VH-VL binders against q0aze0. Designs and how they scored, part 437

Target 1, 268 residues: q0aze0
Amino acid sequence: MKIILVNNRFKENTEKKAQEIAGQLSALNVEVIIDNGLDEPYAGTVDFIMVLGGDGTMLRAARRYGQRAIPVLGVNMGTVGFLSNIEINELAEYLPLILREEYSLEARMMLEVAVFQQQSLLTRVFCLNELLLRSNSPRMLSFALEISGQKLEPYRGDGLIVSTTTGSTAYSLSAGGPIADPQLDAFIVTPVASHIINKRPLVVSPEREISLHLLEEREAIIGIDGQIKMDFGAENRVLIKRAPHPLLMVNLKAKPFFTSIDRSLQRQ
Key: E = the ipSAE of ESMFold2; O = the ipSAE of OpenDDE; V2 = 0.75 times the mean of E and O plus 0.25 times the DockQ between their complexes.

## First folded at step 19 (VH-VL)

Design MM70 (framework fv_inotuzumab)
Fold by ESMFold2-Fast, scan of step 19:
Parts: sequence; structure tokens; C-alpha cells
Structure MM70 (fold): chain C 268 residues (1-268), chain A 123 residues (1-123), chain B 112 residues (1-112)
Amino acid sequence: as target 1 above (268 residues)
Amino acid sequence: EVQLVQSGAEVKKPGASVKVSCKASGYTFDDYAIHWVRQAPGQGLEWIGGINTYTGDTYYRRKFQGRVTMTADTSTSTVYMELSSLRSEDTAVYYCARDESYFDYLSGTFDYWGQGTLVTVSS
Amino acid sequence: DVQVTQSPSSLSASVGDRVTITCRSSQSLVYSEGSTYLSWYLHKPGKAPQLLIYDVSRRLSGVPDRFSGSGSGTDFTLTISSLQPEDFATYYCLQSTHFPLTFGQGTKVEIK
């Protein structure tokens, strides 16, 4: 069995804990590949992915490995987030179930984001939460939104978020978007500080293709899961659609989404 | 407008503790991490650590382990840094700064800063 | 710890001059998906530091276009194309790819 152990680069004790876990797994004849984000994703056959960290570490794992249809388990190293299933102090208890493949899987939709310069594909990335188009200057953006070839009235404001249902509790929530059940497949399209007062968030079919381009030359950035940034100008176009494969999240312990979000909102 | 406002200057004796506050406004508090950076007289900038404001998870530079504690109070949108067992070498201006990265991913890029708090440790 | 060294430690310049500051890290700062976490800050006495450039070459909103960043791997440069009176300050680079975060020692830009 091969397991990729994805760790958080910022926790001083994360490397020590990752090595400790790797040693425990090696003693059980499991090959461990450690991914701290510095190297290219492991290209070989992998049976399981264990993410040591919070939601941000899970987002990185999802971008690197989410399209491979490999089970991904979030192991929280601190307080619980939305994407972790078990705590680090529970790992020893659940490890026999992991090794016997005694767990259920929850599918989470992902976005496929393709950025073009004129007719040329510049990059294609996958993400679990969202794409954010935002101004990188005090000036508002003027941009075009098309949904399955249907041209909407021009948008004016600070930007736009195209989110998965999993991402409904991330940037989209802060911008006034709805909280969505992550078991649903849908795009949530949320404007950021729109100059047009009546622009509302949209919930659209995941079969739709969404495209964005600037109507005026501005300093703008495309943000992916809050972690990757790309310059975006009037010569660029972005195409967003449902990724071919969902992220397969491991469920070892009941973690009701609604209880988690309710707790989070009480803390705000 | 995004603002980070810190508590006022402190004068402490060696061995005492100091607790500096950083009150955030103009954004959703628990969406962004807060870091602490200091500058001792005649020295450069030194990163102390940071806190995920939503989870309370902390990241400390090793030389401060056991002496520094960072906490976040969501109800008041305030981050605290407490430094104990103060030494004369801890005399510095202490800054809080917002990580520009959203969520619990830390880019370590500081887009907004507090005005600074002078902590003087003298016998 | 990843060591970050700036060069020069100080320089004297006149308004209108082109100023170049170099930052070298002891290890590569390339992170996943090609991200490179190196940022540049301007610091004046009595004021908080200000972010100028992040991700090697991206200007923060509102920062004048005379400031530019470049570099890759371990070698990075901040350039001020035409120095203005408000630019006399100390400049710091920060690497945040590796824990712990480490600042360069600073470069003081003084009036000639």
C-alpha cells in the first residue's frame, strides 16, 4: 500500500509529526510519500491520501490529487475545520479501518478552470472551493459574464466568485453567497461589491459553462482557492466548468455539515 | 476600510509579562490569519509567529516557544500576543499584520499592518 | 532556518536614480504549483512597514509602478526605476515558503 502524506509547511512540529506517522505506517509495511508542497505531485500509483492539517492543506491536496479518484482523508492537527474528518489524536484508533479499506466515501464536486490568452490556453487548474476574479487596484472592474453562451448584462464592481457547493462557506459566504449542502452539485456565482445594487448571487447547474473576460483594461487577478494567483487582463478569458472527477473524501466518523456550519456561525 | 489598531506602549521589568492587543475592523475577522513581527532598536524585522483566527491554531518561531502565546477573540475581532519572562533584548516595536491569504492557508504576505506597540523592558 | 541575505546593506542615491536591491535565499523558495513566496516591504522610522511587492513580482494595489520585483529560485531583485523623495527608507525582503518566516537584514536607501 502506498499512502501520500500531505503536510502543512507552517506548523513547526508538522514535519516531526509527519515523520512519526510515516514511521508508524512503515512498521505496518505501508510505503509513505511525504508531500510538503515543495516537489511535483507524486506521479506513481497511490492507494490513499492522508492530509495532515486544516482546510487549506486539504485544498492543496485536492488540486494536486483530486482528479485521480483516490480516497483522501483530512486529519486535523488543531481545531476542526470543514474538510477534516478525524483529529490527529484519533488516527491510531482509525488506522486499522484505513488499512482494511473499511470506510465510506463522500464525493465533492471540483471546478476545472482554463485560462486563455486570446485563443491560446495558458493554464488549466482544478480546485475544490472557488475561482475569484478581483480588482488589484482601487478601480472597479467592468467585465462580461456568460453562462452556457448566454451573455448577461455587464458587471461592474470589485469582482466575482464562481464557487462549488463545498466553497459556499469560503469566499462566497463572505461576499453574501448562500450556504449550500456540499452533497449537491451546483455552481454558486457571487458578485463582490457590485456597483449595480441589484446583482444577486446565482445558483446554476453544474452542466453549465461559465466564462469571464474584462471589458476594460484593468489590474485584475484570478484567485484559485485563495492560494494560487494569476494576472488577468483584457486579453485573457477564463472558462469554468465541472471537473471530470469529484474529490473522494473519506468518511470514518460522522461529521454533520450543518452542525459544523452552525458552530462556525455562532463563533462569528 | 481595513484597519488593525494596537494597544498602547508598555514599560515592563525583566521577568514580567506583556500582553499586546490588535483589534481588526473592516473585514470578516475569522477569514484571515494575523502575524506578529517585531523590530528591536538598531535591528531588522523579526517574525514571531501567527494565529489562524478561526481555529485558534498557532505557529511560533522556535526561540519564542514557551514564552509566547497568541489568542484570538472573535466576539471582539481582537488578537492578543502575550510574551512572558521578558528580557532587555525583548525591547522592540511589536506589529500585528494580516496575512493576505484567505482562510487557513498562510502565504506569509502581510497586506495590512497595525501601527506598532513599543514594549520597553528595563530594570 | 532558511537564511535571507540582502545586498547592499545600505546605499546612497539621488532623486531620479535607478535603485536595485538584491535578496538571496539559502534554499529555493519555489512552492507547490510554481508559487514563490517572496515579498518586499518599505519601512520608515515611526511607521509600520508597507507591502510593496508580493509573489516575487506582483505590485500591491496602490503601489507606484516605479517599483518592480523579479527573480526566481534563490535570487530576487527589487528595482525602483526613478527614486522619489518618499522612497528614502529601509527595504526588507521576506521569504515565507519555509518555516520559520525569515526577513532579510534590510537595505537602507539614504539621500546622497
Scores: ipSAE 0.556, ipTM 0.816, lowest interface PAE 2.6, mean pLDDT 89

Design MM71 (framework fv_inotuzumab)
Fold by ESMFold2-Fast, scan of step 19:
Structure MM71 (fold): chain C 268 residues (1-268), chain A 123 residues (1-123), chain B 112 residues (1-112)
Amino acid sequence: as target 1 above (268 residues)
Amino acid sequence: EVQLVQSGAEVKKPGASVKVSCKASGYTFDDYAIHWVRQAPGQGLEWIGGINTYTGDTYYRRKFQGRVTMTADTSTSTVYMELSSLRSEDTAVYYCARDESYFDYLSGTFDYWGQGTLVTVSS
Amino acid sequence: DVQVTQSPSSLSASVGDRVTITCRSSQSLVYSEGSTYLSWYLHKPGKAPQLLIYDVSRRLSGVPDRFSGSGSGTDFTLTISSLQPEDFATYYCLQALHFPLTFGQGTKVEIK
C-alpha cells in the first residue's frame, strides 16, 4: 500500500507529525510519500491520500490529486474545519480500518477552470471550493456572465464567485451566498458588491457551462480556492465546468455538517 | 475600509509578560489569518508568527516557541499576542498584519497592517 | 532557515534617480503551482510597513507605477524608476514559501 501524507510546512508541528505517522505506517509495511506542497505532485501510483491539517491543506490536496479517483482522508489538527473527518488523536484507532479499506466514500464535485487569452488556452486548473473574479484596483468591474450560452445583462461591481456546494461555506458565504448541503451537486454564482439592483446569487445545474469576460479594460484577478491568483484582463475569458471526477472523501465517522455550520454562525 | 487597530504602548520589566491586541474591521474577520511582525531599534523586520482566526491554529517561529501565544476572539474581531519572559532584546515595535490567504496560512503576503505597538523592556 | 540577503544595505540618491535593490534567497521561492512567494515592503519610522509588490512583479492597487519588481528563482530586484521625495525609506523583501517567513535585512534609501 502506498499513501501520500499531505501536510502544511508552515505549521511547525505538522512536519514532525507527518514524519511520526510515516514511521508508524512504514512499520506496518506501508510506503509513504510526504507532500508539503513545495515539489511537483507525486506522479506514481497511490492507494490513499491522508491530509494532515486544515481545510486549506485539503484544498491543495484536491487540486493536486482530486482528479485521480484516489480516496482522500482529512485528519484535523485544529479545532474547526469542514473538510476533515477524524481528529489526529483518533488516527491510531482508525488506522486498521484504513489499511483494510473498511470505509465509505463521499463524492464532492469539483470545478474545471479554463482561462483563455483570446482564442488560446492559457491554463486549465481544478478546484474544490470556488473561482473568484475580483477587481485589483479601486475601480469596479464591468463584466459579462454567460450560462450555457445564455447572455445575462452586464454585471457591475467588485466581482463574482462561482462556487461548488462544498465552497458554499467559504468565500461565497462571506459575499452573501447560500449555505448548501455539500452532498448536492450545483454551481452557486454569487456577486461581490454588485452595483446592479437585484443581482442575486444563482444556484444552477452542475451540467451548465459558465463563461466570464471583462467588458472594459480593468485590473482584475482570478482567484482559485483563495490560493492561486491569475491576472485577468479584457483580452481574457474564463470557462467553468464540472470537473470530470469528483474528489473522493473518506468517511470513517459521521460528520455533523449542519450542526458545525450552525455553531460557526452562533460565534458571529 | 479595512483597518487593524492595535493597543497602546507598554513598558515592562525583564521577566514580565505583555499582551498586545489587534482589532480588525471592514472585512469578515474569520476569513483571514493575522500575523505578527516586530522591529527592534536599529534592526530589520522579524516575523513572529500567525494565527488562523477561524480555527485558532497558530504558527510560531521557533525562536519564540514557548514564549508566545496568539489568540483570536471572533465576537470582538480581535487578535492578541502575548509574549512572556521578556528580555531587553524584546524591545521593539510590534505590528499585526493581515494575510491575503482567506482560509489556511499559505500566502504570507501582508496587505493591511496595524499602526504598531511600542513595547519597551528595561531595567 | 532560508536566508534572505538584500543589497545594498543603504544607498544615497537624489530625486529623479533610478534606484535598484536586490534580494537573494538561499533557496528557490518557486511554488509548484506557479506562484513565487516574494513580496516587497516600504517602511518609514513611525509608520506601519506598506506592501508595494507581491508575487515578484505584481503591484498592489494604489502603488505608483514607478515601482516595479522582477526576478525569478532566487534572485529578485525592486526598481524605482524616478525617485520621489516620499520614497526615501527602508525597503524589505519577504520570502513566504519556506517556514519560517524571513525578511531581508532592509535597504535604506537616503538623500544624497
Scores: ipSAE 0.270, ipTM 0.688, lowest interface PAE 4.7, mean pLDDT 87

Design MM72 (framework fv_inotuzumab)
Fold by ESMFold2-Fast, scan of step 19:
Structure MM72 (fold): chain C 268 residues (1-268), chain A 123 residues (1-123), chain B 112 residues (1-112)
Amino acid sequence: as target 1 above (268 residues)
Amino acid sequence: EVQLVQSGAEVKKPGASVKVSCKASGYTFDDYAIHWVRQAPGQGLEWIGGINTYTGDTYYRRKFQGRVTMTADTSTSTVYMELSSLRSEDTAVYYCARDESYFDYLSGTFDYWGQGTLVTVSS
Amino acid sequence: DVQVTQSPSSLSASVGDRVTITCRSSQSLVYSEGSTYLSWYLHKPGKAPQLLIYDVSRRLSGVPDRFSGSGSGTDFTLTISSLQPEDFATYYCLQAIHFPLTFGQGTKVEIK
């Protein structure tokens, strides 16, 4: 059995715990690869991915490994998060189930994002939460949104978010989008500070293709899960569609999504 | 308009503690971490640490561990840095700076800064 | 800790001159996802530092196009194509790939 441990390199206790867990797993004849984000993703075959950290660390794991159909377990290291399933103090009791592959899997849709210059593909990335198109200057953007070839009236504002249901509680929520059941597959399209008051969030089929391009020369950025930035100008267009594979999240404990989000909303 | 406004100058004796505030306005507080950077007279910029305002996680340079505490009050959009056991070498201008963050992600790019707080440690 | 060294530590220049400042890290600043987190700041006495360039080569909105950044791995450069009176200042690079975050020692650009 081969397991990747994904950790947050800026949390000293997380790196020490990763090495400690790696030692424990090696004693059980499990091969361990530690991924702190600096190097390219491990290219070999692996059986399981364990994420030691918060939601941001899980998002990195999803971008790197989510398309490989490998089970991914989020292990919380002390911060509240929506993408972790167990706490670090519970790992020892659940480890036998992990090694025997006795757990259920929850599929979470991902986005495939392709950025073009004219008709040339510049880059293709995958993400779990969202793509954000935003202005990188005080000037509002003017941009075109097409959904499955249907061209909408131009948008004017600070930007647009195209989110998965998992991403409904991230940037999309802050911009006025709905909270979505993560068991549903859908794109949520949420405008950011639109000048046009009637531009509402849209919930659309995950089978649709969404394209964006600027109608005027502006300094803009495409953001992926809040962690990757790409320049976006009038010569660029982006195509967003459902990724070929969902992220396979390991479920060892029932997750109280609705009570967790309800509690969060009342405090914030 | 994005602003970070810091508390005023402080004069402390060796061994005392100082608590400097940084009040944020003009943006969503939880979307940005706040870091602290100091400059001692005749020296360059030195990173002290930061706080993720969404998660509450703190990141301290080892030499300040045990002496520095960073806290965030989301109700007032204010971050505090408290430095204890002050020495004369802690005399410096202390700056807060914001860093776009996403959950536990740390970007390390400081696009807006507070005006600075002079802390003088002398007997 | 990753050490960040700037060169030169100081330089004298005249308005209109091309100025080049180098930043070298003791370890590679490679990140397999996202940008290389290396940024450049301008600092004047009595004022807060100001971000000029982030992610090696991206200008912050409002920063004049005479400022540009380049580099990869361990070697990074800030260039001012035609120095203006307001550009006489101390410049700092910052690496944020490796913990702890580390600034270079600074490069003072002063009037010749």
Scores: ipSAE 0.640, ipTM 0.843, lowest interface PAE 2.1, mean pLDDT 89

Design MM73 (framework fv_inotuzumab)
Fold by ESMFold2-Fast, scan of step 19:
Structure MM73 (fold): chain C 268 residues (1-268), chain A 123 residues (1-123), chain B 112 residues (1-112)
Amino acid sequence: as target 1 above (268 residues)
Amino acid sequence: EVQLVQSGAEVKKPGASVKVSCKASGYTFDDYAIHWVRQAPGQGLEWIGGINTYTGDTYYRRKFQGRVTMTADTSTSTVYMELSSLRSEDTAVYYCARDESYFDYLSGTFDYWGQGTLVTVSS
Amino acid sequence: DVQVTQSPSSLSASVGDRVTITCRSSQSLVYSEGSTYLSWYLHKPGKAPQLLIYDVSRRLSGVPDRFSGSGSGTDFTLTISSLQPEDFATYYCLQATYFPLTFGQGTKVEIK
């Protein structure tokens, strides 16, 4: 069995814990690859991915490996997150089930983001939470939104978020989007500080294609999961679709989504 | 608008501890990490550490480990940095700064800064 | 720790001069997704540091066009194409690819 351990580059003490876990797995004849984000994603065949850390580390793992249809387990290192399933102190208890492949999988849709310059594809990336189009200057954006060939009235404001249901509790929530059941597949389209008072978040079928382009020359950025930035100008177009494969999240332990989000919203 | 406002200047004796606050406003507090950076007189900028405001996870430069503690109070949108066992070399202006990346990821790019707090350690 | 060294440590210049500051890291700063976490800050006595350039070459909104960043791997430069009176300050680069985050020692730009 070959397992990738995904770790955060800023957790030096957690990196030591990752090495310890790798040693324990190697003693059980499991081959381990450690991915702290500094090297290219491991290109070989892999049976399982274990993410050690918080939601940000899971987002990176999902972008790097989510399209390979490999089970991904989020292991919390002592603090809560929405994308982890078990705590680190529970790993020893669940390890036999992992090695025997005795667990269920929850499919989480991902976005496929393709950025074009004219007719030329510049880049294609995948993400678990959202794409954010935002102004990179004090000037607001004027941009066109098209959903499955249907051209909406122009948007004017600071930007737009196109989110998965998993991303509904991330930046989309902060921008006024709805909280969505992660068991649903949908795109959530949330305006950021729209100048037009009647622009509301939209919930649309994940089979729709969403395109965006600027109507005026502006400095703008496309943000992916809050972690990757890409320049976006009037010569660019972005196409957003449902990714070919969902992220396969390992479920070893029931996780109460609605009570967790309700508790989180108690914070001020 | 985004603002980080720090507590006022402190004078401490060697061996004492100091606690500096950084109050955030104009954004969702839990979505962004806060870092601490200092500048001693005649020296350059030095990164001390940071805190994930949502999880409470901390990242400390090794030379401060065991002397520094960072905490976040979501109810008041305030981050605290406490430095103990103060030495004359700890005399510096201490800044809090927001990591521009949101959630659990840290880019280490500081888009907004507090005004600074002078901590003087003298006998 | 990844070492970051700036050169020169100080320079004297006149208004209108082109100023170039270099930053060298002991290891490549390229992150696996192509990102390079190198930023440049301006610092004046009595004021907080101010972000100028991030991701090697991206100018922060509101920063004048005279500031530009370039470089790759281990070698980076900040250029001020035509120095203005408000630009006399100390400049710092910061690497954030590796823990711990490390600043360069600073470059002081002084009036000639």
Scores: ipSAE 0.545, ipTM 0.813, lowest interface PAE 2.8, mean pLDDT 88

Design MM74 (framework fv_inotuzumab; at its last look DockQ between E and O 0.77; V2 from the best seeds 0.75)
Fold by OpenDDE, look of step 20:
Structure MM74 (fold): chain C 268 residues (1-268), chain A 123 residues (1-123), chain B 112 residues (1-112)
Amino acid sequence: as target 1 above (268 residues)
Amino acid sequence: EVQLVQSGAEVKKPGASVKVSCKASGYTFDDYAIHWVRQAPGQGLEWIGGINTYTGDTYYRRKFQGRVTMTADTSTSTVYMELSSLRSEDTAVYYCARDESYFDYLSGTFDYWGQGTLVTVSS
Amino acid sequence: DVQVTQSPSSLSASVGDRVTITCRSSQSLVYSEGSTYLSWYLHKPGKAPQLLIYDVSRRLSGVPDRFSGSGSGTDFTLTISSLQPEDFATYYCLQATQFPLTFGQGTKVEIK
């Protein structure tokens, strides 16, 4: 068995813990790769990914490895989030199950985000939470939203979020988006401070494609999962699709989503 | 308008503690982390540490570990930095600075700064 | 710790001059997905530091276009294409790819 441990570079304790866990796993004849983000994603085949940290770390892991259809376990390191399944102090208890591959999987839809310069692809990213288009100035953006070839009325506002159902409890929620069942596949299109009063979020079928571009020569930024930033101008286009593969999240411990919402959202 | 307003100048004796505040306004408090940076006379900028206001996680430079404590009060949108066992070498202007955060992710980019707080440590 | 060496420590220049400041890190500042957490700050005495460039080459909104950042891996450069009177200050680079965050030693840009 080969396991990738993904940790958070900002938290020394996660790195230390990763090393400790690696040692323990090694003693059990498990091959371990530690990914702290400083290196390229491990290109070899692996059987399991363990994320040590919070939701941000999980998102990074998802972007790096999610397309590879590898089980991913979130191990919370004492932070707040939605994407961890067990706590670090519970790992020892569940480790035998992990090694025996006795766990259930929950498929989470991811986004495929493609950013273009005219007709040239600049980048393609798979992400778990959301794509954000926002103004890089206090001025509002004017941008076009197209869904499966259907052109909506131009948007005016600070920006727009296209989120997965997983991401519904992230930035989309802060922007007034609905809370979505993570077992549901859908896009959530949430305006950010729209010029149109009471502009409502859209829930869009995962079978559709979403396209965004600016209608004016203004400076904007594309944000992905709050971690990747790109300059976005009038010559750029973004195309959003459902990723071809979902993230396979390991479910070792039952964590009912709806009963956990109140507790998790109270801090936000 | 985003603003970080720090507490006033402090004069302390060696061995004492100082607690500097940084009040944030004009944005959602827990969407951004706050870091502390200082500049001693004739020296450059030095990162002390930071606090994720959302997770509560703190990040301290090793040389300050054991002496520095950063806390955040979401009700007042204020971050505090307490430095104990003060030494003459701790004499500096202390700045708080805002850093984008997303859950446990920090960008390490300081887009807004406080006006600075002079802390003088003298016998 | 990642060491960041900034050069030069000081330079004298005239208004209109092209100014180049370099930061070199002891190890690569490239992080996940190619992100590089290197930023540049302007600092004047008695004032708070100001962010100029982040993510190597991204100019903060409101920052004049005469400021530009470039580089990769371990070598980074801040360029002022045409120095203006308000640009005389001390400049710092900051790496945030690894903790602890570390600043360069600073570059004081003085009037010739």
Scores: ipSAE 0.718, ipTM 0.894, lowest interface PAE 0.7, mean pLDDT 93
Fold by ESMFold2-Fast, scan of step 19:
Parts: sequence; C-alpha cells; structure tokens
Structure MM74 (fold): chain C 268 residues (1-268), chain A 123 residues (1-123), chain B 112 residues (1-112)
Amino acid sequence: as target 1 above (268 residues)
Amino acid sequence: EVQLVQSGAEVKKPGASVKVSCKASGYTFDDYAIHWVRQAPGQGLEWIGGINTYTGDTYYRRKFQGRVTMTADTSTSTVYMELSSLRSEDTAVYYCARDESYFDYLSGTFDYWGQGTLVTVSS
Amino acid sequence: DVQVTQSPSSLSASVGDRVTITCRSSQSLVYSEGSTYLSWYLHKPGKAPQLLIYDVSRRLSGVPDRFSGSGSGTDFTLTISSLQPEDFATYYCLQATQFPLTFGQGTKVEIK
C-alpha cells in the first residue's frame, strides 16, 4: 500500500507530524510519500492520500491529485474546517479502517479551468472550490459571460465567481451566493460587487460550459481556490467546465454539513 | 480605508513581559492573518510569527517559541503579541502586518503595516 | 531555515539612475504549481515598511511603475528604472515559501 501525506506549508509541527505518521505507517509496511509542496506531484501510483491540515491544504491536494480517482482523507490539525473528516488525535482510532479500506467515498465535482490567449491554450488547471475573476485595481471590470453558447448582457463590477457546490461556502458565500448542498452537482455563478441592478447568482447544470473575457482593457486576475493567481487581460479568454473526475473524499465519520455551516455563520 | 493601529511605546526591565496590540479596521478581519516583525536598532527586519485570524492557528519562529504568544479578538478586530522573559536584545520596533488568507492558506505577503511600537528593555 | 542574502548591502545613487538590487535564497523558493512566495518592501526611518512587489513580479496597486521585480528559483531582482527622491530607503526581500519566513538583511539606497 502506498500513501501520500500532504502537509501545510506554514506549520512547523505539521511537517514533524507528517514524519511521525510516516514512521508509524512504515512500521505497518505502508510505503509513504510526503508532499510538502516543494516538488512536482508524485507521478507514481498510490492507493490513498492523507491531507494533514485545514481546508486550504485539502484544496492544494485536490488540485494536484484530484483527477486520479484516489481516496483523499482530510485530517484536521486542530482548526475547524469543512473539508476535513477526522481530527489528528482520532487518526490512531481510524487507521485500521483506512488500511482495510473500510470507509465510504463522497464524490465532489471539480472545475476544469482553461485559459487562452487568442486561440492558443495558455494553461489548464483543476480546482475544488472556485475560479474568481477580479479587478486588480480600484477600477471596475466590464466583461462578457457566456453559458453554453448563450451570451448574457455585459457584466460591470469588481468581478465574478464560478464555484462548485463545495465552494458555495467560500468566496461565493462572501459575495452573496447561496449555500449549496455539496451532494448536488452544479455551477454557482456569483457576481462580485455588481453595479447592475438585479444581477443575481445563477445555479446552472454542471454540464454547461462557461466562458469569460474582458470587454475593456483592465488589470484583472483569475484566482483559483484563493491560492493560485493568473494574469487576465483583454487578449485572454477563460473556459470553465466540469473536470473529468470528481475528488473522492473519504468518509470515516459522519460530518453533518448543515449544522457545521450553521455554527460557522455564528462567527460573524 | 485599511488601517492597522498599534499600542504605544513600552519600557520594560529584563525578565518582564510586554503585550503589544494591533487594531485592524477598514476590511473583513477574518480574511487576513496578522504577522509580527521587529527591527532592532541598526539591524534588519526579523519575522517573529503570525496568527490566522479565521482559524486561530499560530506560527512562531523557533527562536521565540515558549516566549511569544499571539492572540486575536474578533469582536474588537484586535491582535495581541505578548513576549515574555525580555532581554536587552529584545529592544526593537515591533510591527504588525496583514497577510491575505484563505482558510489555513496564507499568502505570505504583507500589504499593510501598523505604525510600529518601540519596546525598550533596559536596566 | 532558508537563508536570504541581498546584494549589495548598500549603494549610492543619484536621482534618475537605474538601481538593481538582488536577493538570493539558499534553497529554491518554487512551491506547488509554480508559486514563488518572494516579496519586496521599502522601509524608511520613522515609517512602517511598505510592500512594493509580491509573487516575484506583481506590483502592488498604487506602486509606481518604475519598480519591477523579476527572477526565479533562487535568484531575484528588484529594479528601479529611474530613481526618484522618495526612493532613498532600505529595501528588503522576504521569502514565504518555507517556514520560518525570512527577510534579507536589507539594501540601503543612499544619495550620492
């Protein structure tokens, strides 16, 4: 059995804990690869991915490995999050179930984001939460949104979010989007500080293709899961569609989504 | 308008503790971590640590581990840094700075800074 | 720890000069998906530091276009294309790719 341990960049004790867990797994004849983000993603075959950290660390793991149909378990290191399933102090209790492959899997859709310069593909990335198009200056953007060949009236504002249902509690929520059941597959399209009356969030089929381009030359950025930035100008176009494979999240323990989000909203 | 406003200058004796505050305004407090950076007289900038205001996670440089404590009060949008067992070499201007966060992810980029707090450890 | 070394430690220049400051890290600063967490700050006595460049080459909104950043891996450069009177200051690079975060020792840009 081969397991990848994905750890957080900023937490010194996360690296130490990853080494400790790797030693424990090694003693059980499990081969361990540690992914601290400094190297290219491990290219070999693996049976399981264990993410040691919060939601941001899980999002990085999803971008690196989510398209490989490998079970991914979020292990919380003491902070509250939506994408972790067990706490680090529970790992010893659940490890036998992991090794016996006695767990259920929850599929979470991902986005495929393709950025073009004219007709040429510039880059293709995958993400679990959202793509954010935003102004990188105080100046408002003017941009075109097209959904499955249907051209909407131009948008004016600070930007737009195209989110998965998993991402409904992230940037989309902050911008006024709906909270979506993560069991539902859908794109959520949420305007950011739109200056146009009645521009509402849209919930559309995950089979739709969404394209965006600027109508005026502006300084803009495409953000992926709040972590990756790409420059976006009037010469660029982005195409967003459902990724070929969902992220397979390990469920060892019931985590009630609605009570978790309800509790989180009390922090306002 | 984004502002980080720090508490006033402190004079402490060796062995004492100091607690410096950093009050944030003009933005959503939980969307940015706060880091602490110091500059001793005639020396460069030195990173001490930071706190993720959303998660409550703290990050301390090993040199300060066991002497530094960072806390955040979301109701007042204020971060505190307490440094104990003070030595003369802790004499420095202490700055807070904000760092865009996304859950447990930190950008590691300090776009706005507090005005600084001089901490003098003498006699 | 990742060590960050700036060169030169100081330089003298006149208004209108092109100024180049380098920052070298003991290890590669490339992180997941090509992200490189290297930023540049300007610091004047009696004032707070201010961000100029982040992610190696992105200029912060409001920072004059005479400031630019470049580099990759372990070698990074801050360039001021035409030095202005307000640019006499100490400049610092910061790496945030690996814990702990480390600043360069600083480069003081002095009037000639």
Scores: ipSAE 0.816, ipTM 0.911, lowest interface PAE 0.9, mean pLDDT 91
Fold by ESMFold2, look of step 20:
Structure MM74 (fold): chain C 268 residues (1-268), chain A 123 residues (1-123), chain B 112 residues (1-112)
Amino acid sequence: as target 1 above (268 residues)
Amino acid sequence: EVQLVQSGAEVKKPGASVKVSCKASGYTFDDYAIHWVRQAPGQGLEWIGGINTYTGDTYYRRKFQGRVTMTADTSTSTVYMELSSLRSEDTAVYYCARDESYFDYLSGTFDYWGQGTLVTVSS
Amino acid sequence: DVQVTQSPSSLSASVGDRVTITCRSSQSLVYSEGSTYLSWYLHKPGKAPQLLIYDVSRRLSGVPDRFSGSGSGTDFTLTISSLQPEDFATYYCLQATQFPLTFGQGTKVEIK
């Protein structure tokens, strides 16, 4: 059995815990690979992924491994989070269930994001929470949103968020989007500081393709999960669709989503 | 609009402690970590540590671990850095700086800085 | 710890000169998905440091386009294409790819 431990070397205490867990697993004849983000993602066959950290660490794991249909467990290191399932001090209790594969899986939709320069593919990335298009200057953006080839009236403002339901409690919430049940598959399209009155957030079928491009020369940034940034200008378009595979999140312990909503609303 | 305002200069004796405040305004406090950087006379910039205001996690350079404590008060949008067991080598200008965060993720980029607080440690 | 070394430690230049400062890391600064957390700051006595460049080459909004950053892996460069009077200062690179965050020792750019 082969397990990846996803760790963030920037956060020193997760490195120590990763080494401890690797030792415990090795004693049980489990092969362990530690992914601290400094090397290429492990390309070989893997049975399970364990994320040691908060939601930001889970987002990186999802981008690296989410398309590989491998169970992913979030282990919280004392950080507030929506994507962790158990706390680090509970791991020993649940480890036997992990090794026996006695857990359920919850599928979480991901986005596939393709950025083009003119007609040429510049990059393709996956994300779990959202794509943010935003101005990279004090000037507002004028941009076009197309949904499955249907052109909406132009947008004017600071930007736009295209999120999954999982991302509905992140930047989309701050911009006025709805909280969505993460068990639903949908796009949530949330304007950021729109100057167009009544540009409301949209909830869109996951089978749609969403396209964005600027209508005027401006400097903009595409942000992915709040962690990856790409320049975006008048020569660019971005195409967003549901990723081929959802993130398969491990459920060992009930994590009540709806009772945690109040915390998200208070932070915003 | 974005502003980090630090407490005033301090003069301390060796062995004492100092607590410097950094009050944030003009942005959402929980969206940015706060780091502390110092510059001793004739020296370069030295990172001391930081605090993720969203998670409460702290990050201290090993040199300062055991002597530094960083705390955040969300209700006042203020971060504090306390440095104990002061020595003359701790004489420096201390800066706070903000760093964009997203949950436990930090970019490590310091786009806005406080004005600096001179701490002088002399006998 | 990742050590970051700047070169030169100081230089003298005239207004209008092209200035190049290098920053060398003891380890690759490439992180997941190619992210490279290398930034450049300008610092004048009596003032707070100012961010110029982040993510190796991305200029902060409002920073003049005479400032540019480049490089990859372990070797990075800040270039000032035509030095202006307000650019005489000490420049620092910072790596944040790995904990702990480490500054270069600084490069003082002085008027000739």
Scores: ipSAE 0.774, ipTM 0.895, lowest interface PAE 1.0, mean pLDDT 90
ESMFold2 (binder alone), look of step 20: mean pLDDT 91; pTM 0.946

